# Ledger of designs, part 23: VH-VL binders against Probable Brix domain-containing ribosomal biogenesis protein

Target 1, 155 residues: Probable Brix domain-containing ribosomal biogenesis protein, of Methanococcoides burtonii (q12zb3)
Amino acid sequence: MLITSSRKPSANTRTMCKYLASFFNCKYMTRGKMGLIDIVSLCENGLLMVVGDYHGSPGSIMFYDSHGVELLSIHLSVFYPDGYKYTPLKALEPSINGDGELFNLLSYYLDIPEGECYYDSKCLIASDDHLEFVYLDNMLFRLNIKNYRKMVMSE
Below, E stands for the ipSAE of ESMFold2; O stands for the ipSAE of OpenDDE; V2 stands for 0.75 times the mean of E and O plus 0.25 times the DockQ between their complexes.

## First folded at step 10 (VH-VL)

Design k3 (from e4 with heavy chain F102Y; framework fv_flanvotumab; at its last look DockQ between E and O 0.05; V2 from the best seeds 0.00; counts 0 for: pae O 9.6 > 2, placed apart)
Fold by OpenDDE, look of step 10:
Structure k3 (fold): chain C 155 residues (1-155), chain A 120 residues (1-120), chain B 108 residues (1-108)
Amino acid sequence: as target 1 above (155 residues)
Amino acid sequence: QVQLVQSGSELKKPGASVKISCKASGYTFTKYAMNWVRQAPGQGLESMGWINTYTGNPTYAQGFTGRFVFSMDTSVSTAYLQISSLKAEDTAIYYCARGYSYLRKPFDYWGQGTLVTVSS
Amino acid sequence: EIVLTQSPATLSLSPGERATLSCRASESVRSYLAWYQQKPGQAPRLLIYGASNRATGIPARFSGSGSGTDFTLTISSLEPEDFAVYYCQQYYDWPPWTFGQGTKLEIK
């Protein structure tokens, strides 16, 4: 997976991109003036995550396949716990758990195994309302889901 | 206790239609997808597709488009499989099975199956 | 489409013996592999999920192993009630998910 942002992202959006990249052990690429197709062509695993800026903060996450087709769009806001100090994450394979449709979709698209949250693990706890990113029994940040839209491929 | 109870066996003539029901109980119907699996006599299991019980959207596997229709009634926690223009080849046991919408999980509960026999 | 191939087609053993069933995927499915048991006249029953996790109520004599493309279901000591048809299923790709063709475990 490749992570990038919308054009002219705020500092907050860039920060979130770095956090997500660290969590998922993937590359964050500065968007610059590149078009979507140009960025998609640089994706190694055929999945592009675009973090959209909304008035100076992360406001959305959109997923695209290797052809630039939109798979999933999530409108969100970010919550950082008080008193949390960011620490570089180990290069561990993240796991996902939770419930709901968004959990199902993310589990599939992100190609992350389902699993329990261990102390020294990266764990994504997903629901239709929240995405919680956990590491060392600490919540790094939470994405509050306003809504999402999925694009389902027909057989 | 989770249970899936299907309607009884059917004997139909070619060209007729059949509608199988699968009533769910013991869980929230709209939280789990309902899958349909066909098993011809002496043959293996064949996934037909599934219905998203929250959205009502059906997804059909290759080979099961056109004559096969998935539907549901949330008020009675029941999923339906309708087969139109029946053929002899449609003779099989049809199972409903609980699953998850877009989730990488197996089918954990099954109906008892409904035998559909298509014969002249 | 990911194709699952089970082997052998038929396995003839006696009670008390060890049974080893194979399921091979045409491409990697990581650990997203399940095993089902089906007895005559009955619906399939989930045995193993996630390649190696026993479903609720499944006896300890049943175990699953493998990852990627090669998977194994093992029954350490066969009981009379274990003679049935066993199916593997991958749930890695987009649903609906297909099954292997099955292995018939019959009494020798």
Scores: ipSAE 0.006, ipTM 0.595, lowest interface PAE 9.6, mean pLDDT 90
Fold by ESMFold2, look of step 10:
Order: structure tokens, then sequence, then C-alpha cells
Structure k3 (fold): chain C 155 residues (1-155), chain A 120 residues (1-120), chain B 108 residues (1-108)
């Protein structure tokens, strides 16, 4: 998977991209002047995640396949725990846990194993109203889901 | 057999300190958070917060960020609650309970409780 | 913060009767609700988790139901040892998880 942002991302959105890349053990590519079709061409037959900016904060996450087809679009707001300081993440294999349709979609597209979350793990806890990113029982951040749109057809 | 064994009851005067221990056995201590729950006489259960036993980082519920300190010693699988500057309103039974910090699981094992009585 | 309100505060019944205890959340906790029993002089004991699942070793006469904001603990036929205080707890929101104020089940 390749992670990038919308054009002209805020510092907060760029930081979110770095968190996500560190969490999923994948690369973050700065958007620069590239259009969507240009960045899709760099996905090498994989998943593209685009983090969108809204008034200086992350506001959306969009998933595209290697042909530029929108697979999933999530509108959200971000919650950061008080007093949290970023630390480098170990390259542990992440797992996903949760329930609901969004959990099933993310489990499918991210292709990460379903598993229980333990104190020594990297865990995405997904539901239709939250995406919670947990590392060694420390919540890095929570994405509060406003709504989402999934691909209905294969066109 | 999971067990949580707490230290004995304490009778204290206002202004003193107390340190309650909770010794865990029958499971890997660092795989579960240790929670602290207060129950004042005739009152309900009140979560005080927890300690992450893998990192040693405490998290305190609202209202417990001052005189209450969670700590641990992983070499003896023991969590501690220290209360300083004791007040009469600190009179309560204090429980430790095994659980998770950010995982959606209830408290499955509890210590027997430690009664702290603060009187002049 | 999610507030849990239990009703009734006190329920007076006889052995063999059916008990119904209510817990209402101020906002949806989906199915992330637990019930605990506390007998006099003892620590709480987990009875029900996930709204409707009995914890290990809990007799079949205990059952839970509900989702969202409205939850019920039912004891189908009361035994003498069931007279205790019962607490609900939500574990949906990130900590701190909150408890209801309790329902005392008394022998009539």
Amino acid sequence: as target 1 above (155 residues)
Amino acid sequence: QVQLVQSGSELKKPGASVKISCKASGYTFTKYAMNWVRQAPGQGLESMGWINTYTGNPTYAQGFTGRFVFSMDTSVSTAYLQISSLKAEDTAIYYCARGYSYLRKPFDYWGQGTLVTVSS
Amino acid sequence: EIVLTQSPATLSLSPGERATLSCRASESVRSYLAWYQQKPGQAPRLLIYGASNRATGIPARFSGSGSGTDFTLTISSLEPEDFAVYYCQQYYDWPPWTFGQGTKLEIK
C-alpha cells in the first residue's frame, strides 16, 4: 500500500500520513504537484490511500486501486489523546479487530489479519463510528466516522 | 487460576499516606492492564483508572489526577495504589481488577478489596 | 462521558420469583455492556458481558438482553444466593468506563 495526501496538506494532515505509514509499515509519498492519476500510476498493483485535509486537519481517507477506481471513501474527524507524544513505531505486523460493515471492508482491502488486540501489538479497532489505532496499548489517535461510501459496482 | 490478592485493611489519620498492593498470579502480568476501583461506604463502584503493565504508564480517571498514584513492580507481578494527603472522604474499599485499557473487554477478575478508613 | 442509570434502585422479591433489572445509557454503547453481582462483603463478580453472554461459571438463570441504550438483566428463578447488588458497566467509549449506580435485590 502507498499513502499520500490531498494537495497542499496541512502539517497535521502530513503528520497523520506519517502515523498511518508507520502503523501499516508502508511508504508515505508527498503529494507535491501530482494529480490523482499520476500517483495511482505509482501504486505498483497495490492499494492507494489518500488522506484529505479539511481546515488544517485530516478530514477524509480515500482508497483507490492501482487503476484509480475509488474503492472506499471515509469522511471523519480526528481525536488525539491529551499528552500523547509521537514515538517511532516498531515494525510489528498490524491486526484488525472490530465489527460492522466498515470493519469488513477495511479487513478486506487492507489485507491484514483479523486478530485479538494485546498489550504487545499493533491493532486497528474498527467499527462504523470509530477507527482506533492502538500500539502497545497506547491509543495513537481515533478517527470519528461521519460517513463513508463504498464501491457498489465493479465498473 | 487467576488470582488478585490485595494487602490488608488500613486505619489512617487525615494527612497520612497509604500504599495498597495487588499481587497477581495465574497469568502473564504484562498482558493485562490493572484497574483500580473505589467504593465508598454505601456507594456504588467508581473507576479510578489503570496502569498499563507492559509500559508502566498510568492513566487516571477524572478526579483522580492528584493525590492518587498507580505504580507496579513487574518482578513480583504486583500493582500499587498510593494515596497521599488522606482525607475523610477517601474512606472506601479499593479494588484492583484485571482488564484492558483500550480494548473492549470487561473486568473479569477482581481483588478482594482493601478497606481504608480515615478518621481523626 | 456516558452515564448509566439503573432501575429500580431496590427490588424486593422472594426466592423462586423472576427478577428484571434495567440499565439505560445516555448514548449508544452498542452491545458493550457488562453486568456485575456484588454480594455483601465481597468483590464484584462478572455475570454478563457483551449485553447477553454469560461469563464462565455463571448459572443459566442469569440472562442479559438489549443493545444501544436499553439493557436488561433477568434472573429467571431467584435463588437465596442471588440477593445482592447488581451493577451495569459500559466499555464502549474509551476509558474511563462507567458504572451504573446499582440495583439492590433484597429478600422480601
Scores: ipSAE 0.017, ipTM 0.604, lowest interface PAE 7.2, mean pLDDT 87
ESMFold2 (binder alone), look of step 10: mean pLDDT 91; pTM 0.928

Design k4 (from e4 with heavy chain K31S Y54N N57K F102Y L103F; framework fv_flanvotumab; at its last look DockQ between E and O 0.04; V2 from the best seeds 0.00; counts 0 for: pae O 7.7 > 2, placed apart)
Fold by ESMFold2, look of step 10:
Structure k4 (fold): chain C 155 residues (1-155), chain A 120 residues (1-120), chain B 108 residues (1-108)
Amino acid sequence: as target 1 above (155 residues)
Amino acid sequence: QVQLVQSGSELKKPGASVKISCKASGYTFTSYAMNWVRQAPGQGLESMGWINTNTGKPTYAQGFTGRFVFSMDTSVSTAYLQISSLKAEDTAIYYCARGYSYFRKPFDYWGQGTLVTVSS
Amino acid sequence: EIVLTQSPATLSLSPGERATLSCRASESVRSYLAWYQQKPGQAPRLLIYGASNRATGIPARFSGSGSGTDFTLTISSLEPEDFAVYYCQQYYDWPPWTFGQGTKLEIK
């Protein structure tokens, strides 16, 4: 997976992109002047995550496939714990835990193992209300879900 | 098998202190938080908070931020609850319970409890 | 703080009967609800977690149901060893993870 931002991201959005890239052991690429199609062509596994800015903070996360098709769009706000700032994370394999539709969608698209959360791990705890990013039993940040839109496949 | 063994009952006077131990076995001590739960005579269960066994940092529930101290010694897989300036209202059974400090999981193993009696 | 209210306070039944215990939360705890059994002079024992999942070693006569704010523990056919106090606990939001006040299940 490749992580980038919308154009002209705030410092908070850049910090979030760095955290997400470190959490998922993937690359954060500065958006620059690239159009969507050009940047999706650079994805490590065909999945592109774009973090959008809203009033100086992350406000959305959008997922695209290698053809630029929107797979999932999440509108959110961020809860920042005390002492929030970017710190590089160990390259531990992340897992996902939780319940609900958004958990199922993220489990499917992120292609990371479902499993128990451990003290010595990275764990994404997902529900329709929250996405909680936990590292060594310490919450890095929480995303409060406002709404989301998924791709509907007609077959 | 997982086991939590607590220190024995204590009879104390008001103003004294007590330190309760909870020795863990059958699992990796630092892989789970240690929670403390109070049960006053004839009353229900009240969560006091926990200690993060990776960092050693305690988290206290409201009402337990003063005279109550959680600590640990990872070399002997033991958590401790210290209560200072004991009051009659501290008379209770104190349990340790294994859990995750942040992760949404219940308390799956409990110590046998330590009765602390505070009387003049 | 999320308050859990259990009912009834006391339930008097005979062995072989069905017991139904209620726990109501002051706000949604989703499915993050556990049930514990406590016999006199013993520590609590985890029975049910995630509202409906039996913990390891818990007999099939124990079942849990519910989500959101209303939860039920059912014991389908009471055994003599089931007469105890039962507590619900929410572990959705901190601090603190809270317990209900208990339901005493006693022999008629």
Scores: ipSAE 0.028, ipTM 0.609, lowest interface PAE 6.2, mean pLDDT 88
Fold by OpenDDE, look of step 10:
Structure k4 (fold): chain C 155 residues (1-155), chain A 120 residues (1-120), chain B 108 residues (1-108)
Amino acid sequence: as target 1 above (155 residues)
Amino acid sequence: QVQLVQSGSELKKPGASVKISCKASGYTFTSYAMNWVRQAPGQGLESMGWINTNTGKPTYAQGFTGRFVFSMDTSVSTAYLQISSLKAEDTAIYYCARGYSYFRKPFDYWGQGTLVTVSS
Amino acid sequence: EIVLTQSPATLSLSPGERATLSCRASESVRSYLAWYQQKPGQAPRLLIYGASNRATGIPARFSGSGSGTDFTLTISSLEPEDFAVYYCQQYYDWPPWTFGQGTKLEIK
């Protein structure tokens, strides 16, 4: 998976991209002036995650396949817990758990195995309402889901 | 509490049809897929396919096309399996099982099973 | 189609003993592997999901391990109620997902 942002992202959006890249052990590519098709061609695993900026903050996450076809669009807001201090994450494969349709979609598209959250694990707790990124018994950040739309069904 | 309750056992002759029901309760019916699994006497579990309870789209495994029809009635949270032109080899227990609607999830809840016996 | 092969076909043990069941996939299924228990006259019950996670209400004596192609279900100390047939299932590819042929755990 490759992570990028919308054009002219805010500092907050760039920060989110870096966090997500660290969590998923993938590359963050600065968007620059690149078109969608151009950046899709740089994807190693055929999945592009685009973090959209909304008025100076992360406002969306959109997934595209290797052909540039939109798969999933999530509108969201980000929440950082008070008092949290960033700690470098181990280079571990993340796991996902939770419930709901969004959980199901993310597990599939991100190709993340379902698993239990351990103290030293990267764990994504997913529901239709929020995505919680957990490490060392701390929530790194939470994405509050406003809505989402699945565009392509691979049935 | 999540429950899947299936209709009772059936005794049919070859060539007849049978329709098995699976009534779901304790959860939002349209938020989870319904899977069908066949188990012949003394044999293992065999996936037959599933129905998307949101779209109503059925997906059939190889070997279960033609005579097998998945359907549903969302108003009563019930999934149906219809088998036409029954054969002796269709004698089996048929299970409905809940899964997630679209992708990678195991079957977390099962119906009690419905025995279908096809005998001349 | 991904094929799951379970071994042994039959395992005869006594209460209190450790049981080890194997499930091998013809190709990698990552950690998308589940184990089910089926007792005579009953529907299957989900035991393990994601290769190593116990389902709700499953005793701690049940554990799953493995990734890729080789998976193991372990029952640390058998209870009388544990004698049943066990199936593995992969849900890595698109449904319908395939089951192993099963392992019968019987009392010695």
Scores: ipSAE 0.016, ipTM 0.627, lowest interface PAE 7.7, mean pLDDT 91
ESMFold2 (binder alone), look of step 10: mean pLDDT 92; pTM 0.935

Design k5 (from e4 with heavy chain F102W, light chain E27Q R54L; framework fv_flanvotumab; at its last look DockQ between E and O 0.04; V2 from the best seeds 0.00; counts 0 for: pae O 9.7 > 2, placed apart)
Fold by ESMFold2, look of step 10:
Structure k5 (fold): chain C 155 residues (1-155), chain A 120 residues (1-120), chain B 108 residues (1-108)
Amino acid sequence: as target 1 above (155 residues)
Amino acid sequence: QVQLVQSGSELKKPGASVKISCKASGYTFTKYAMNWVRQAPGQGLESMGWINTYTGNPTYAQGFTGRFVFSMDTSVSTAYLQISSLKAEDTAIYYCARGYSWLRKPFDYWGQGTLVTVSS
Amino acid sequence: EIVLTQSPATLSLSPGERATLSCRASQSVRSYLAWYQQKPGQAPRLLIYGASNLATGIPARFSGSGSGTDFTLTISSLEPEDFAVYYCQQYYDWPPWTFGQGTKLEIK
C-alpha cells in the first residue's frame, strides 16, 4: 500500500500520513503538485490511500486501486489521547479486529491478517463508529467515523 | 496454570505507607497488563488503573493520582502497588487482575486480594 | 464516564430456579461487557466476556445476552454454589472502565 495526502496538506494531515505509514509498514509519498492519475501510476498494483485535509486537520481517507478506481471513502475526525506524540514504531506486522461493515471492508482491502490482537502487536480495531490504532496495548489515535461510502458492484 | 499470588494482610497507622506485591506465574508476565482493583468494606469493585508490563508505564484512574504508585519487577514477574500517606478510607481489599486495556480483554485471572487496614 | 446500573439489587431464589440479572449502561458499550461472580472472602471470578461468551471452566448453566446498553446474565437452574454477588463490567472505553454496583443473589 502507498499513502499520500490531498494537495497542499496541513501539517496535521502530513503527520497523520506518517503515523499511518509507520503503522502499516508502508511508504508515505508527499503529494506535491501531482494529480490523482500521477500518484496512482506509482502504486505498483497496490492499494492507494489518500488522506484528505479539512480545516487544518485530517478529515477523510480515500482508497483507490492501482487503476484509480475509488474503492472506499471515509469521512472522519481525529482523536488523540492525552500527550500523544509520534515516535517511530517497530515494524511489527499489523492485524485487524472488530466488527461491522467497515471492519469487513477494511479487512478485505487492506489484505492484512484478521485475528486475535496481542499485547505486543499492532492492531487496528475497526467498527462503523471508530478506527482505533493500537500499539503495545496503547491507543495511538482514534478516527471517529462520520460516514463512509463503498464501491457497489452488482452480481 | 495461571496464578496471581499477593502479599499478606497489612495493619497500618494513618500516615504510613504500604507496598503490596502480586507475583504472576503460568504465563509470560510482559504479555498482559496488570490491573489493580479496590474493594472497600461492604462495597463494590473500583478499578484503580493498570501498569503496561511491556513498557513499564502506569495509568491511573481518576481519583488515584497522587498517593498510589504502580511498579513492577519483570525479572521476578511481580507487580507492586504502593500507597503512601495512608488514610482511614484506604482500608480495603486490593486485588491485582490480569487483562488488556485498549485491546479490550477483561480480567480473566485475579489475585486472592490483600486486606489493608488503616486504624485512625 | 459510562455508568452501569444493575437490577435488582437483591434477588432471593431457591436452588433449581432460574435467575435473571440485568445490567444497563448509560451509553453503548457495544459487546464489551463482562460478568463476574464474587463469594464472600474470595476474589471475583470471570463468568462471561464479550456479553455472551462463556469463560473457560464456567458451567453451561450460565449464559449472557444483550448488546449496546441492555444486558442480562441468566443462570438456568440454580445450584447451591451460585448464591453470591454478581458484577457487570464495561471495558469499551477507558478511563474509567467501570463496574456495576452488584446484584446479590441470595437463598430464599
Scores: ipSAE 0.270, ipTM 0.730, lowest interface PAE 3.7, mean pLDDT 88
Fold by OpenDDE, look of step 10:
Structure k5 (fold): chain C 155 residues (1-155), chain A 120 residues (1-120), chain B 108 residues (1-108)
Amino acid sequence: as target 1 above (155 residues)
Amino acid sequence: QVQLVQSGSELKKPGASVKISCKASGYTFTKYAMNWVRQAPGQGLESMGWINTYTGNPTYAQGFTGRFVFSMDTSVSTAYLQISSLKAEDTAIYYCARGYSWLRKPFDYWGQGTLVTVSS
Amino acid sequence: EIVLTQSPATLSLSPGERATLSCRASQSVRSYLAWYQQKPGQAPRLLIYGASNLATGIPARFSGSGSGTDFTLTISSLEPEDFAVYYCQQYYDWPPWTFGQGTKLEIK
């Protein structure tokens, strides 16, 4: 997966992109002036995650396939727990837990295994209301889901 | 128990088409990517690409574009590999293998393989 | 593209002996390295994942080690059923992931 942001992202949005990149062990690419098609061309075999900025904060996540087809859009706000100190994440593969439609969609699109946290408990806990990113039994951040829209259905 | 069962061996002439099936059972089909691997006689394993079983989106490795088509039918938990305009060089055993495409995991379950022989 | 090179091409040993197979990557793949066993007429079987983790149902005589670019599969004491072809596979970069060319372990 490749992660990028909307154009001219705020510091907060860039920070979230870095967090997500670290969590998913994927690359964060600075958007710059690149168009969507240009970015998609860089992930021929993968999924593109675009973090949208909304008035100085992360406001959305949109997923695109390798052909530039929109798969899923999530409108959200980010919450960072007070007192949490960022530490670099180990390059471990995450697991996903939870329930709901968004959980199912994310597990399918991202190919994240369900069940117990793998390795050092690097886990995404998903529901229709929020996504919690957990590492070493600490919540790194939470995405509060305002709404989401799925665009592509499987055959 | 997780199982991948492939269709039987095929004997084709050059220029013909073949469609191999891989039926999955024992797990939720749409939760794992399906990979295809080719093995020519006496040769090693060669990754052909994969299909996202939720979106149906195929990804082909270099050298496997054009004549090779990945597809699926979620209603019967089956992945398909179609090869058109068959050549003698396409003679090989073709495997389907379960795996994760985004989360980097190896292929944990394999089909038994389907031999495709292309001969005039 | 990351290229995996296995050595030796063929390894001839007797039952009870220790087998050591090598897999070298053209660039670092961290620990994203798997080993497969393939017997004649059969599909490959996952042996090791994450360079050193034993897959489910695999005998303890199999072990994997290494990180970065150099990896080793070890069979502590060969059983008759262990004579087969072994492949390494990296899954560090984006799929589809390539395999090594294989090492044939044959009975002396």
Scores: ipSAE 0.011, ipTM 0.582, lowest interface PAE 9.7, mean pLDDT 89
ESMFold2 (binder alone), look of step 10: mean pLDDT 91; pTM 0.925

## First folded at step 12 (VH-VL; framework fv_daclizumab)

Design n1 (from g15 with heavy chain F104W; at its last look DockQ between E and O 0.67; V2 from the best seeds 0.00; counts 0 for: pae E 4.0 > 2)
Fold by OpenDDE, look of step 12:
Structure n1 (fold): chain C 155 residues (1-155), chain A 122 residues (1-122), chain B 106 residues (1-106)
Amino acid sequence: as target 1 above (155 residues)
Amino acid sequence: QVQLVQSGAEVKKPGSSVKVSCKASGYTFTDYYMHWVRQAPGQGLEWIGYINPSYGSTYYNQKFKDKATITADESTNTAYMELSSLRSEDTAVYYCARSEWDYWPGDYFDYWGQGTLVTVSS
Amino acid sequence: DIQMTQSPSTLSASVGDRVTITCSASSSVDYMHWYQQKPGKAPKLLIYDASSLESGVPARFSGSGSGTEFTLTISSLQPDDFATYYCQQYDSYPLTFGQGTKVEVK
């Protein structure tokens, strides 16, 4: 998976991109003025995750496949625990658990195993309302889901 | 300069179909989604749906899911909208409009086609 | 669907006047955009993301608001500004527009 942001991302958006990259053990790239096709060309396989900026904060996550097909987009706001500080994460394999449609979609697209959260783990807890990113039994941040869209392929 | 040029006005009978085209130029076609919006005479604007020209994925207003089919041809930088089973209520000016692919949510339309009048009458 | 209600539907004003158009959403929205449309022409983007001025748009246009209430303001109405204005939301699908506000000569 490749992670990037919208154009001219805020510091908060860049921070989330770094967290997500560290969480999923993938690369965060600064896109500059690159267009979709250019970015997709750098994503040889897997997913392209684009974190959208909203007035200085992360506002969305969009998923594209290696062909530039939009798969899923999530409208969100971010919640950081009090006194949060960015810290690089161990190169652990993340897992996902939860319920709901968004869980099913993310589980499928992210291609990470389902599993329970435990102390020495990276765990994504997914519901239709929230995504909680847990590291070493501590919540790094929570994404509050406002809405999401699934794209339909033309036949 | 960015231009969206639509096909000419159409006069159709009820029950027939019409396909409107929107040719884009002056920018990278695949860097923007293409939306369709209609405006009945003397009325407001209604969003129909959009397409990702990079591959052809679409998203429709449910109101138009059985009415409109949106497609795109990357080789010609042209987006299309086909309207089926035309009724008098479908009489409107139809616009294509682009939006940035990475502006979601909050899509806005910075460039519009000149519009295509589709008149449905017996 | 999120309903967008503009107020007023018609506004008579003179050149130089300060004009304010309101857009009320049936539900809270994060994104609001404003368009200008003249007869026989396509809409033109004026303001995006509630308050961002589109490139090339005169500075006399401004937007503000959040939640369910948004406003478009023309600080000093010019002859070129007589037109119909539309708000548009993108909080949820389907995208919806206000019914329009016609700004006409008094």
Scores: ipSAE 0.548, ipTM 0.866, lowest interface PAE 1.0, mean pLDDT 93
Fold by ESMFold2, look of step 12:
Formats: C-alpha cells, structure tokens, sequence
Structure n1 (fold): chain C 155 residues (1-155), chain A 122 residues (1-122), chain B 106 residues (1-106)
C-alpha cells in the first residue's frame, strides 16, 4: 500500500499520513505535483490511500487500486486524544475488528487479518460511525465517519 | 492555460438525441474528473454527473441516469454527453466543468466550458 | 438530497453598498462553494470551502458560515459585481446548487 495526501496538505494531514504509514507498515510519499496516473504507477500493483485536507486537518481518506480505479472514499473528522503527537510505531502486523459495512469494505481492501485487540498489538476498530486506531491498548486517534462512497460492485 | 471548448448550439425535435462535446486543453486530461451541469432558460444550475476519463467510470444524478450518457476519448482529450429521447423540458444550456480527482468530498469546479445551448422544439 | 436555499432571490443594490447573501442547507455540510455568473457566461468559481478565495478574486468578496448557514459578503459593491450568485454543496451526491441570488442595479 502507498499513502499520499491531496495537494498542499496541512501539517496535521502530513502527521496523519505518517501515523497511518507507521500503523500499516507502508510507505508515505509526499504528493508534489504528480497526478493520478503518475502516483498510481508508483504503487507497484498495490493499494493507494490518499488523505485529503479540510481546514487544517484530515477530512477524507480515498482508496484507489493499482490501476487508478476509485474503490472507497470516506468523509471524516479527527478526534485527537490528549497528548496527541506522532511517534513511530513498532512494526507489528495490524489487525481489524468491528462490524458494519465500512468494516467489511476496509477488511477486504486493506487485506489485513481480522482479530481481537490485544495489549501488545496494532488494532483498527471499524464501524460505520468510527475508525479507532489502537496501539498497545491505547487509542492513537479516532476518525469520525461523516459519509462514505464505494464503487458499485456486482453481487 | 486550461481551456474547455464545447460544441455549438443545437436545435432538435422531440424524441431525437444530441451529443455535446467538450474538448480540453492546457492540462493532463486524465488527471481530472469531467462534470456536466445544465441550466434551463431563466433557471439555476443542476448537476448531471461526471466521468473519470482515465477508465471511463461514471457517476450520475439519479434524475438523469436514463437521460444522459457521459463518455470520454483520451486520444482527443474530449468528453461527451449524449441526451436521449429529448423533450421540451431538456431545453437548456449544458456546461462541462472539471474537478480534481483527489478532493472528494468537496469537489469544486475550477474551470467551465462556454456552454452549449440545446433547444428542443417542434 | 441536500437542499440549498438562498436568500434573497433578488437584491437591488448600488455601487459601494455592502451586500450579504445567505445560503441555508437542509442538513449540515462542510463543503460549500460560491459561484458568480454573468448573463450569457459560464459560472465562475468565487469561494471554495466556505471561506477560501479563489485566485484572482478581489478581496472585497468573503465567505463565512458553517453547519447549515453560510454567507457571501461583498464589502463594497463594484459595477463588475452585478451578477447572479450560486451556492453549492459537495458533501453528498447528488451535488446541489442554491436557486441563485440576482444582484441588480437599484
């Protein structure tokens, strides 16, 4: 997976990109002037995550496949716990836990194992209302879901 | 310099179809979504839908899903909108407008075509 | 669908007047944009994200508001500002515009 931002991200959005990259053990790349085709070409057949800025904070997370097809886009706000600051995380393998449509979509696209949140783990707790990022039994931050859009898929 | 140049005005009979073109220049065509917006005479603006020119994927306002077909041709940097089964209520100026692919939600239209008047009359 | 309601529909004003146009959303929105349209011309982006001025737009234009209530203000109306103004939300599809506010010579 490759993580980048929309153009001209705020400091808070850059920090979130670093946290997400550390959480998922993947690369964060500074956006620059590259367009969709250029950035997708750097994903090496993997998922692209784009973090969008809204008034100085992350406001969206958008997912594209390795061919530039939009898969899922999430409109959100961030809850910052007291003492929020970026620190590099151990390279533990993350798991996902939760319920609801957004949990199912993220479980599928992120391709990380479902699992309980243990004291010594990275855990994404997902629902249609929240995405909580938990590290060593402490919440790093929470994303409050305002809306989301998915690519229409045949069933 | 970004420019969107649309095809000329059309006069059509009820029940016919029309295809409006929007030729883009001054930027990488496949790096932006192309939207279509209409404005009936003396009325406000109404969003029809968009296309991602990279892969031809579209998203429509449900009101227009059976009326409009949006396509794009990368080789000519041109987007198209075809309106079918025209009725007098389809008389309007139709605009193309672009947005960034990575600013959803919050898409704004930074450049617009000059508009194409489609008149449907007997 | 999120309905956008502008007030007033028509506003008569003189050069030098302070003009305020309101836009009310049927539910809370974060992303609100303002466009200016002159007769026979395409709309032109004026304000994005409620308060951010598009490049090349004069400083006399400003936007404010959040949630369901937004305003566009022209601090000192100029002859070039007689036009119709539209608000637009992008929080949810379908994308919707207000019905427009025509600012005309008094």
Amino acid sequence: as target 1 above (155 residues)
Amino acid sequence: QVQLVQSGAEVKKPGSSVKVSCKASGYTFTDYYMHWVRQAPGQGLEWIGYINPSYGSTYYNQKFKDKATITADESTNTAYMELSSLRSEDTAVYYCARSEWDYWPGDYFDYWGQGTLVTVSS
Amino acid sequence: DIQMTQSPSTLSASVGDRVTITCSASSSVDYMHWYQQKPGKAPKLLIYDASSLESGVPARFSGSGSGTEFTLTISSLQPDDFATYYCQQYDSYPLTFGQGTKVEVK
Scores: ipSAE 0.286, ipTM 0.734, lowest interface PAE 4.0, mean pLDDT 88
ESMFold2 (binder alone), look of step 12: mean pLDDT 92; pTM 0.939

